# Designs tried in a protein design chat: VHH binders against Aspartate dehydrogenase domain-containing protein (ASPDH). Part 30

Target 1, 283 residues: Aspartate dehydrogenase domain-containing protein (ASPDH), of Homo sapiens (Human) (a6nd91)
Amino acid sequence: MADRGPWRVGVVGYGRLGQSLVSRLLAQGPELGLELVFVWNRDPGRMAGSVPPSLQLQNLAALGERRPDLVVEVAHPKIIHESGAQILRHANLLVGSPSALSDQTTERQLLEASQHWDHAVFVARGALWGAEDIRRLDAAGGLRSLRVTMATHPDGFRLEGPLAAAHSPGPCTVLYEGPVRGLCPFAPRNSNTMAAAALAAPSLGFDGVIGVLVADTSLTDMHVVDVELSGPRGPTGRSFAVHTRRENPAEPGAVTGSATVTAFWQSLLACCQLPSRPGIHLC
Below, E stands for the ipSAE of ESMFold2; O stands for the ipSAE of OpenDDE; V2 stands for 0.75 times the mean of E and O plus 0.25 times the DockQ between their complexes.

## First folded at step 17 (VHH; framework vhh_8emy_2)

Design K6 (from G2 with G100A S107H; at its last look DockQ between E and O 0.94; V2 from the best seeds 0.00; counts 0 for: grease 25.2 > 24.2)
Fold by OpenDDE, look of step 17:
Structure K6 (fold): chain B 283 residues (1-283), chain A 118 residues (1-118)
Amino acid sequence: as target 1 above (283 residues)
Amino acid sequence: QVQLQESGGGLVQPGSSLRLSCAASGFTFSNAWMHWVRQAPGKGPEWVSNINSGGDYTNYATSVKGRFSISRDNPSKTLYLQMNSLRPEDSAVYYCATEASPWYFDHRGQGTQVTVSS
């Protein structure tokens, strides 16, 4: 980074997270050695009046012209499915929609592109607490189970397919319980933390990590993420166990809490400090 | 062609036990995560349990944890579900599946009916 000037960053998606990132990159990027080189959004009108015209990219296929070092996806897993490999031709990729990796074809394509073009795939951990600890435990062969529960107000869910037909008959309803792989296609915006967990725990993966979605009408001002894991048995016969509860302030109906937005910024900064080696890396 | 055939269901009393079996063919069974899912009348499908290829990792839905046990025999390409302390709410058609989603099954059997009633 230091030898060639500032790290050139493109942002794909201009929703809440994208807006936050763009704002921070413009305000703080220069002092951090980062330069925003483009912003793309499916609806270009969303950028009007907020993003300088010179930074607006109209055609995502032309992102190479902007010579990015890192492209940050904060749009939708569909962008990763459709354009992830193409992005990796030109730059490192920070995936903000980890749920995209639940698709095995997409994962394979990203890995192949990463290796072929010698660019890294970074994945934001999002609201996953203890990601590194999980990774280390798994790497040591010690992880035995991992369950991630996300509880939010019903209005915070953006569900698709058969899961969208689900309703909350009571104050607290389990909308889904099962492998993360089975959830991601129907909760692409609400399963990213769980997807990150699957990536942190490759021994279990998307098939072994269990995701739980809970609609709770009492959660009017926060999102709750519980992570429960078990490890090896000790000499006493008791198993290692961890249970974390993350309470994230969130406005009613918000898909992403405020702390997660900040966490994502930290992931962006972290990935810029990591070697750009091929492969998938959790940040 | 992937083929899955469930068996072992039946009518039993609450508190009783059943053992379901699933015979698998048409794919490399020993390399696949396997799943049990169930669907009760008027309800959506529910994931029940899964097991990794080697059998050393198992997961269970909260509703069945401590009562059900999933296992597999790779040489015979058979998946099992031991169901103990059965309850009326366990009544459903049980399916063996290769996919993790309870809603979309590219590969599952015809299912086996489990009815728990006094």
Scores: ipSAE 0.873, ipTM 0.948, lowest interface PAE 0.5, mean pLDDT 94
Fold by ESMFold2, look of step 17:
Structure K6 (fold): chain B 283 residues (1-283), chain A 118 residues (1-118)
Amino acid sequence: as target 1 above (283 residues)
Amino acid sequence: QVQLQESGGGLVQPGSSLRLSCAASGFTFSNAWMHWVRQAPGKGPEWVSNINSGGDYTNYATSVKGRFSISRDNPSKTLYLQMNSLRPEDSAVYYCATEASPWYFDHRGQGTQVTVSS
């Protein structure tokens, strides 16, 4: 694409991650060629006193009036389900809630809007360590299994539906083991790393990547993600294998751990440097 | 309309084997991931295994890996689960499914009872 003026960025969501992104955009954005043009939150009171009134968007449907180049979603998969295609009418979209893409109707609607309006769907890799290596292995036909285990203190989960009713009677309880697609609707805020893995490994996808959700009372100050993969079995019976363990200091259920917040900022900067092409792109 | 019919369950002793079958119709079987789920009395449903459309990617729950083997025959639209070294904790109603979530039951059959007891 030709030189553009400063990229105009809108932020949807004003929780901990949204606040961090807004702060960084205001402080460092101009020197990076970025201009914050709106912030929207479902509860506008969250923005009072911290977001200048001129940047506060009252109705998300009016986002086009701010002429964004990029809209960054850091709210909830429901925003992507309800508004993602409309956002793509006006701007590139960075999805901060990749679990939304476990819904095949949503994925189809985003792809159709992306193609029609010639805007990219970018997806943040979040806390997934090794995402590019997984993508390259999958593209080469060398990935046969991928399992992602998330373990945290039970008090930190925000679960829905049948998972919300689950009890954790012991010190370590497996709450879910199965395809990532089956987990995402009931753990929409706790499945984003698993969803990113499914997007990094399209040969497996949301049905072939296995997610494991573990409630562990010993993890009072840690958020643990184990990623285990294997390649095809060779003639000696051996397979290529990788195991990555990521320990992220945080309160249970928090999305504000320093490594995850910094990784999301890096994803935002990276998608501003990537070609604006239709389709879904992990960054 | 998706139609699934499980069979092959029964009452067996620990250490025995059973093979479950699932006859499928009402969708393009050869393009779908297929799953086995199970539900024991008083317990929530549990995902057991899945297999992709071509049969070359399979996954298993930790509790059954090494003992169970999923397979499919696309020409006959039939899904199988070979269950070896059965244990009392494997006792459950087994369902085949086209949905990944064990909590969505709209596209599964009536199930087949497996009971493992001395």
Scores: ipSAE 0.724, ipTM 0.906, lowest interface PAE 1.1, mean pLDDT 88
ESMFold2 (binder alone), look of step 17: mean pLDDT 84; pTM 0.854

## First folded at step 18 (VHH; framework vhh_8emy_2)

Design M1 (from J5 with L104A; at its last look DockQ between E and O 0.89; V2 from the best seeds 0.82)
Fold by ESMFold2, look of step 19:
Structure M1 (fold): chain B 283 residues (1-283), chain A 118 residues (1-118)
Amino acid sequence: as target 1 above (283 residues)
Amino acid sequence: QVQLQESGGGLVQPGSSLRLSCAASGFTFSNAWMHWVRQAPGKGPEWVSNINSGGDYTNYATSVKGRFSISRDNPSKTLYLQMNSLRPEDSAVYYCATEASPWAFDSRGQGTQVTVSS
């Protein structure tokens, strides 16, 4: 589908992912019908010398002057909490930090702004294998339970609060088992796949999808994600069930692999093809 | 002001059953997910179970699945936990909670002690 002209894209965040997206937008954007119109970072000095001055936005509140069609957040859940509704006044929003939506006040504010200004909230589905099938099953009333387990070497976690102080005494320790909503504030960088699952299954949501975080010292070069779901019990007591196991090579101690950058780029391209409609939509 | 009051704990032998209850007030009980959390001496708090507002979705920690059953009665604003086949490792103070996080101490009641021993 042709959009009749370049989509005007603003980027919020200039860390590792932001730098990669800006580089791709400058190099490949025009050929894909995308035009970078601003970059903003909390520390504007980070943009000096690498982002052309004409594209550097110094005050995020002035983003409307750039007339973006889409603003891509690749910074941190805090930006979504603080500025998401303001962004939605002017443009569609692609959320790069889906764990931000575990906060009910933030979700409500984004939905209200989305409806009021008629702009979509898009969320990258990330590394969630089978997200479309989960969404369709949930919409059909066929999803009763959904459990997502992430296992990695302890050095691959970036945990906060009481979870950061957790002790991992054995070779395989469950650091958390419970609703995804309870995990996201303390594992914002390690819970994005779980947050995507909660968004793919709105009948369950952040309270009904169960997240399990496992420290496993044998996983020196891999990240493992298990997704387990079941449907309602049938007359015989049996339920439809699916179990997927994704094993991803990772450098020791890494929280994000290079495949995540490519997957996020694909989500950006996909959401540019979708019609703007109020609400939260996976891309 | 959210108020939660747990009851039904006690000292029981292994294999016994107990039913905990939680009286709720100060919020719209019928619109909330409700949770059970427990904390044993020397351990961090542990999420046990939850139930959605309508009572048709329930989840359990692996340590209690098949033995515990969560339920609610919205007219009486009461949450329940039926605990069957109790084991010594189930000994803990049990709390009902309005927040999903086991570390949200301000969002739970005062607790009821369950002790399983010979």
Scores: ipSAE 0.782, ipTM 0.928, lowest interface PAE 0.8, mean pLDDT 89
Fold by OpenDDE, look of step 18:
Structure M1 (fold): chain B 283 residues (1-283), chain A 118 residues (1-118)
Amino acid sequence: as target 1 above (283 residues)
Amino acid sequence: QVQLQESGGGLVQPGSSLRLSCAASGFTFSNAWMHWVRQAPGKGPEWVSNINSGGDYTNYATSVKGRFSISRDNPSKTLYLQMNSLRPEDSAVYYCATEASPWAFDSRGQGTQVTVSS
């Protein structure tokens, strides 16, 4: 990074993650070779008093004027659907809403734009533990099944459409079980970990990876992510298997746990160190 | 135009078996993931099972795992669901679908009724 000057970073979205990233970029960016060059939010008023006016971008279509090297999306998958390809015209893209890639049209458009403009699409792994191990196992042809279960307090869910309508609260309720592709459109903010898993396991993809959402009223101070996978049979007939449980501290009603916020920052730093090759890369 | 026609449903006793079939046309069947979903009266639709294009990957809902088996025959463009050890709670209209979402009503057939009752 030292030889090329600081990387110019734009942040799209100023929610919890965006605020954290912006704060860290302002405080620590210079020492890390990073420069915040703009912040955009659908509601510009949210930036008032916290983001310097000179860094506020009013029109996302004008992001090229800020000459970013990396644009970080932490807003909503809709932004990726609408503006992902356009962003890639100007800079590398770190996708904070990987659920957007469950849409095949969006995925195709991003890949095409990535290739055309020679910019990378990075995807944050979020709350997915063992992402690299999953990727390696899959690449070796060893992954046979992958199930990701996310359990939170009911107040932590932001469900849409028929999934919201079908919600029946109880002490412990399975809200959804099925392919991740079927979940993402109706749980765009709660399916990102599953989406990351689908990207880590391309042999299964969004259709093969199973996502499970569980509302648990007893989870008042944490989010729980279980990852269960199976691999090939060994010489004894026993199958390779992994089960991980991630307990992430979280306030009641929070969509994202505290460890995930930190993990996202690490993803941002990691992608800055990776080669900027076209394609989709989990980081 | 995607066309899916389910068959094989019926009234059976608990513990019995049924085999559902789905005849597919109007799309490249051999390139598509296929799904079974079901909807019981008064409940929302739920995903049951899916299978990849080649048939070497299958998945099942927890409620049917170990009892149901999904398979496909690409040359005949037919999807199957073998249902063993049927339970009353398996009673529903079963749909074959090209989309993973259990709410994708326009991507599935008319369904076949399965009723499990003593």
Scores: ipSAE 0.881, ipTM 0.953, lowest interface PAE 0.5, mean pLDDT 94
ESMFold2, look of step 18: ipSAE 0.742; ipTM 0.913
ESMFold2 (binder alone), look of step 18: mean pLDDT 82; pTM 0.835
ESMFold2 (binder alone), look of step 19: mean pLDDT 82; pTM 0.840
OpenDDE, look of step 19: ipSAE 0.867; ipTM 0.946
ESMFold2, look of step 20: ipSAE 0.714; ipTM 0.909
ESMFold2 (binder alone), look of step 20: mean pLDDT 83; pTM 0.839
OpenDDE, look of step 20: ipSAE 0.872; ipTM 0.948

Design M2 (from J5 with L104K; at its last look DockQ between E and O 0.51; V2 from the best seeds 0.00; counts 0 for: pae E 15.4 > 2)
Fold by OpenDDE, look of step 18:
Structure M2 (fold): chain B 283 residues (1-283), chain A 118 residues (1-118)
Amino acid sequence: as target 1 above (283 residues)
Amino acid sequence: QVQLQESGGGLVQPGSSLRLSCAASGFTFSNAWMHWVRQAPGKGPEWVSNINSGGDYTNYATSVKGRFSISRDNPSKTLYLQMNSLRPEDSAVYYCATEASPWKFDSRGQGTQVTVSS
């Protein structure tokens, strides 16, 4: 794509991630062959004073007018549910809310749109460490189990529905344990790493990958993600196994740690270098 | 219409075993992930176990791992839960479900009561 001019990038969402991406795109985009062409946020007021008016998109339905090559969603899974297919009409899509893909209707619609319009769906791996290794192991038929545990301070959770009503009586409380598909609708902002894992392990998927949310009052300055998997049995009878622990610095109450913000930027850069083939691709 | 009917519950002593069954109809059973969930009085629903369509993948909640075993018979469209080494904290209504969310009641049966008490 280097010979075709800069890649035109639109950003959907102007929260913490969106602000970071927009800032980097403006500062570093030109030397990287990227051009920010619009920013959209449900609340346009949030962009005031920070995003040039010429880059502000007021109506998301009009994003085609900006001729993006890539649209980056860092808003909410609801945006993917409502507008994902429409975005794919005009551009490749980088999904920052992979929990949206736990909805089978949404997944189907995205795949259909991807194929129809010949645009790729990219999904950011977020805080998932070892995503490629998981993917490779699964592709080889070797993955037997996968459990992802996310622990953070209670203030870092944004839970909905019945999970929001859950009481945390102790210093360390399991808020949820079960299939990732059952978690995503009620923890859309806290289940993205699990969702990424489900996508990395299609043999298990959203139904087979187990997600665990833990509220830990002792975690005041970091998020912890544990990934536990099992693989094939070896000649000695022992099974292949991996356990990773990711400690991510985070401010108290933060939903996203600092390393994840950086990782997302890397995902954005990576997807720009990947072939734009139809389908869902973890990056 | 999805129909699920749980059975096999009862009153048992700690350390005992029970086997739950779930008769399924109204959907392609052999293509569906199946789940067991439970709900104790005064508590929210809790996921217990699941099994993939082919039966070669199973998962368990930490609280029941090593004690419970999920299985299925696709020809008879039946799901099973073997519960060993039962504890008082296992007391609950157990539901068979087609959905992974323990809070989606429309995808569950009427449930079967399991009471573990000395």
Scores: ipSAE 0.822, ipTM 0.931, lowest interface PAE 0.6, mean pLDDT 94
Fold by ESMFold2, look of step 18:
Formats: C-alpha cells, structure tokens, sequence
Structure M2 (fold): chain B 283 residues (1-283), chain A 118 residues (1-118)
C-alpha cells in the first residue's frame, strides 16, 4: 500500500463495458483507493442521467485537465489509433481494444510515446483464459502453435469490410480462419481475445497465432472461445498440447459476454497494482 | 516501391490443377509474410492462404484446405499457390499480398484469373 491520495482514473467509452466500469468505480472505487475523474464518450448524450455532470468530459483532448493517473479505453481501436499517444502524454493507458495493436504503426507509436513520457501501456487480456500460462510457455520456448476460435450468434458480430458482406448460409459457418493480424481490421470488436493471445505469445505474434471466427445460430445466449496450443515435437514424436473451452453467457446480440465484463474489471484492478514503466504489458 | 505480379491462371475443367506464381520486388521478400487472396465477381474478397518468411509455417482457409498448397522460394523472390481438384467455386481473380492486412488491396498486383467451368 502506498501512502498517497487516490489513483485517478479516466474512462474512455460508455458502452456496456464502460457503463459497468463506471458503476463499479463509483460504488467501490473509494475503498480501493481509486477516484473516477472523467468519463468520455463519442456520443455525450449516452452519459446524461447516468454519469454525474462533473465527471463528464466533453472534449477528449482536454483530458490532461483532469490529471488522470490511468486512462482506460473501452471504446474502439480507432481511439487507440488516433489518441493513444496523446493519452500517454498524460497518463498510463489501459487498452481495452487490443485488436488495435495488430496495426504495426499504432504499436510503434504507442511504444515511442510510452518511452518518451514514461507511462505504461497496459493491454486487457479480456476473455483469454490461461493468458499467463501461455506467456510463460512461450517465454520458455515451448509454444509452436496457438489457435483461438470464437463462436457466437451472427448478431453478436460487428464486422467490417469483406467480413461484413459474408453470409451465414447454414447453422454454423466459418467466417474467417487465418492469422489474427488479418482478422483484426475487419472484426475489431470481435477479435480482442485473439489479439490478447497474440500478445501473450510473442514468438508467434499477430502473424503466427491463428484466429477462427464462427457464426453459429444456435448460440443465442452464449459466446464460446476455444484455445488450442501445442509445443515442439519431443523425441517420441509427441507434442505437449492444451485445449481450453470457455463458454461465456451473453445477452442475445451482445458483442461482450457477462463474464468478460467481470474479467475486465479484474484487469483494471491488476493494472493499478503494476509498476508504471514504459512498454506494452498484458494484464 | 512494392511490385507484385501474379501469373499462372487460366480456364480449366473441374478437377484440374493450376500453379499460380507471384513475382515480388521493391521490398525484402525474405523478411515478409506472404498471402493469397481471391475475389469472384459480385463477391467480397476471400483470404486463401499465407506463409511465414521462412516458408515453414502455412495456413489455409477452410474452403481450400487439403486441395491448395502455398510455398515460396526466397532466392527467386517468388510465391506459389498449387491448386488441385479445382471446383467452379474456386473461380476468381487471385492476388498475392505482403501487407499485414491482406484485405487492403492498395499494394496488390493486377491478379490472375482462374476460371473453372464444365
């Protein structure tokens, strides 16, 4: 425990994750040594009646006036592309949209701003179960393949470009199978767990981790994430392997399942306990 | 200035094979992941396959697994796609790409037409 005033937290984005984080920060923040100092949303009308007016930030460029210690992004990769370096000028940054880091220019800009202003870039692990185990296995040289499959009802996708035009003719359709880097620009809100996996496994990275996006009409109230990995072949020709399956209850049509909201809160709390040093760090 | 030139397409019967080539210049080919993407008229682009810089790690779209094989020759700066057991639904213009986002066509060549018809 450090003996200083409350850690000042700004929230960028007021969708389902943002609303949950703001509610928890207002209710539990003071006893955890956290103070919510601003909320910003692209549509400020969404904050009316639910965010105290004194906490509503009208212009994101003015965030420095609130003197945040940490800014939490729960909006969209576009905010990270456009404003991430500017946020790092004033505060540590928790990236809630890790798919933004599939853009190598953005990753480079964040790292440079982080070094220059001495602020950390934290990245939320999201719904990725076993992220620390993956990271340790990768660091030990024991990871040769990593595949992440996300299955949900088609209404739960927010797809762009050629993926937005794809049809789901049967009850279960593979919309994409390939490198996570190739998926993230076209599924920026549905590829965050895959992006977190790429960051947990730097030996494979965004080009080596395989993402699979599945539209399944039977999954009206659930998001399913399968993580499959294997290690190098041993002398007998066998490889270490792990398969995890995460079933996450979700409201029909929701992009984010209910367990992901709780996991994100835990990432925020963990982020507040980590030392503030330059670089990109998975939480 | 990145230059990519696809070749090897043509009009073939179902069940035939074709080998596509992509001649690359204007970048360090041996350091880049390479991709194949295809686009049929009236359809959106479809990612087909990729291969890492060393050529030892490959991935395929579900629609082509077991029928297509990607390879590369770094000394000649050439990417290949071996297409076996061709079907009418494989008819498309095929493009190679080196960028991290193969769905962006800004740095692609003219493509090579593959037409599979009875």
Amino acid sequence: as target 1 above (283 residues)
Amino acid sequence: QVQLQESGGGLVQPGSSLRLSCAASGFTFSNAWMHWVRQAPGKGPEWVSNINSGGDYTNYATSVKGRFSISRDNPSKTLYLQMNSLRPEDSAVYYCATEASPWKFDSRGQGTQVTVSS
Scores: ipSAE 0.000, ipTM 0.177, lowest interface PAE 15.4, mean pLDDT 83
ESMFold2 (binder alone), look of step 18: mean pLDDT 82; pTM 0.841

Design M3 (from J5 with F105H; at its last look DockQ between E and O 0.87; V2 from the best seeds 0.80)
Fold by OpenDDE, look of step 19:
Structure M3 (fold): chain B 283 residues (1-283), chain A 118 residues (1-118)
Amino acid sequence: as target 1 above (283 residues)
Amino acid sequence: QVQLQESGGGLVQPGSSLRLSCAASGFTFSNAWMHWVRQAPGKGPEWVSNINSGGDYTNYATSVKGRFSISRDNPSKTLYLQMNSLRPEDSAVYYCATEASPWLHDSRGQGTQVTVSS
């Protein structure tokens, strides 16, 4: 950031996360060397009265005209599937929907675009606690298993396809247990933390990291994320193990908790400080 | 074309063991994660286990952990599932799959029936 003017930031998506980011960028951006240059949302009406008209981008394909340095996606993995490579033509990309990377074609396209245009793909860790520790352990060859469980009220789920059809929650119901890759297509909004874990642990990846979705009717104002991992066997024969429990306040029915929104802001700031090297980088 | 053929199922008593096999062809088996999924009558499909290409990483559903063991032989392009201490609730059609999603019917074989009953 030091040798250039303000970093120009575009925001794609104006849901809860997008609204928060736009608000923060407008309020704090200047002091941080960040300039909001556009906001795009599939439904432009959502921006009315909240986003200055001059900042509203009507056609995502025209984002290059705004000359962004970073585009932040907080919309839907579909945007990454459809427009990720094109975004990378013009700017670095912060992916807020890491579940998109569970699609191997999308991942390949992003990597190719990243390399071709010399722009970085950043991925927000979201609600994943201990992401850096996981990454380091994995890089050391020590990670043996990783399981991420997300529990929330049934109203917090946005499930699709067969997973939606099979949804029959009791007081506490396991909706899915299995590889993250198998989950992401049918829970694109509820599997992002798990996807981040897969990216943090490339030795396991989307196929090796296990995701568990739990619908719990008792969780009316909180999201719970459990991360369980095993590592190397020690001299005593006991294996290294970590179990973290993240309790995040959330409004009933909310997909994203309050702490995750804040975490995303931190990811945005972090990626702005990282070198713009080709490749996928968790931040 | 991906071809998967499961075998080894049968009728057994609770506490018994079975070993399922899956013969794979039509793709580079040794480069692929492989999966077992199952579906019981009246229930949705559920993931059971998976194994990475090299066989050094394995995962199991909570319900089968400690009882089931997944393995593979890449030279023969065969996937295995050793099922010990079988329970009635393990009764299902078991499928070998190249995809992690238990709902993808086109990425798995015809399945083999496992029935655990006294």
Scores: ipSAE 0.883, ipTM 0.952, lowest interface PAE 0.5, mean pLDDT 94
Fold by ESMFold2, look of step 18:
Structure M3 (fold): chain B 283 residues (1-283), chain A 118 residues (1-118)
Amino acid sequence: as target 1 above (283 residues)
Amino acid sequence: QVQLQESGGGLVQPGSSLRLSCAASGFTFSNAWMHWVRQAPGKGPEWVSNINSGGDYTNYATSVKGRFSISRDNPSKTLYLQMNSLRPEDSAVYYCATEASPWLHDSRGQGTQVTVSS
């Protein structure tokens, strides 16, 4: 088989996850066949002194000059809404903000660009435990319901619009119960696990997977994710069912909605090993 | 232009049943998920139930599960909500909607009032 030069990786976003990815790409990338070719951030000053100047991209629209094979978004759903299709003109895209795909216009634009330019849209699985099992069950026709509940201290939410005005009068308040599509625009940083579930279960999708946000003042050091699913009724009248509970230690005020650094790094490596083809693929 | 018209509300006693209807036009009804949303006076809107285009996937809010049943008839472009074992806390204006978010007013009809009172 012919040798391939290093995969060229651009990073969009230089917050906590972006900084970790850049550090890993610079330290481990060459041995893994990966080359960091640019970093972009909305505030370019955040990169000064920590990202070599030759790697700093000042205008995202110029990303094609860096000839990336993969662009990794670790910024915010707005970047995907605004720039995702243009990124796909030049490279495969790894979406770190899967809640962006709850917007049907964005999903259609990404699919059209993906097909036109022959580049893949990869989506990070984030904190979703059991995503591969959910996908397999859905593909086999065995998934009839999927409900994802996220509970955290109120300070761990970054809510928008009418959800930001929600009153939380007790120690435990359900802020939202409904389709994941209805939640994502108002909790873009707190709905990424639920968005990943919707993508893992395309038979249900963003309208069929039910998301529940719970504000719980007793969860001072924990983020809790419950995933509940069931299949069709079997011959005995019973349904296959799974309930998983993930307790993730966290400092008060920490936001859930992106992969842990290690899990996201693994998603990036997986994307580099997968065949590149049009469409949206969960990694 | 999406047009939705709810009907079937009324004043009933606790434990009663009602069936709500929603007549739809101005879009391809058979390709859309449809939702029921309700709003009581002085309260925020609450998602109640939804159903996919083919009618084979349904979901319910915890507060109504086991008592309410959503259905649709694609040939007549009509969405239904069968409400059994009604309680005073079910009193609200009920809206059918084409969008999932209970806060999106432009995606729903004028509503039908349900009042459950002793």
Scores: ipSAE 0.747, ipTM 0.913, lowest interface PAE 1.0, mean pLDDT 88
ESMFold2 (binder alone), look of step 18: mean pLDDT 83; pTM 0.846
OpenDDE, look of step 18: ipSAE 0.808; ipTM 0.928
ESMFold2, look of step 19: ipSAE 0.684; ipTM 0.888
ESMFold2 (binder alone), look of step 19: mean pLDDT 83; pTM 0.844

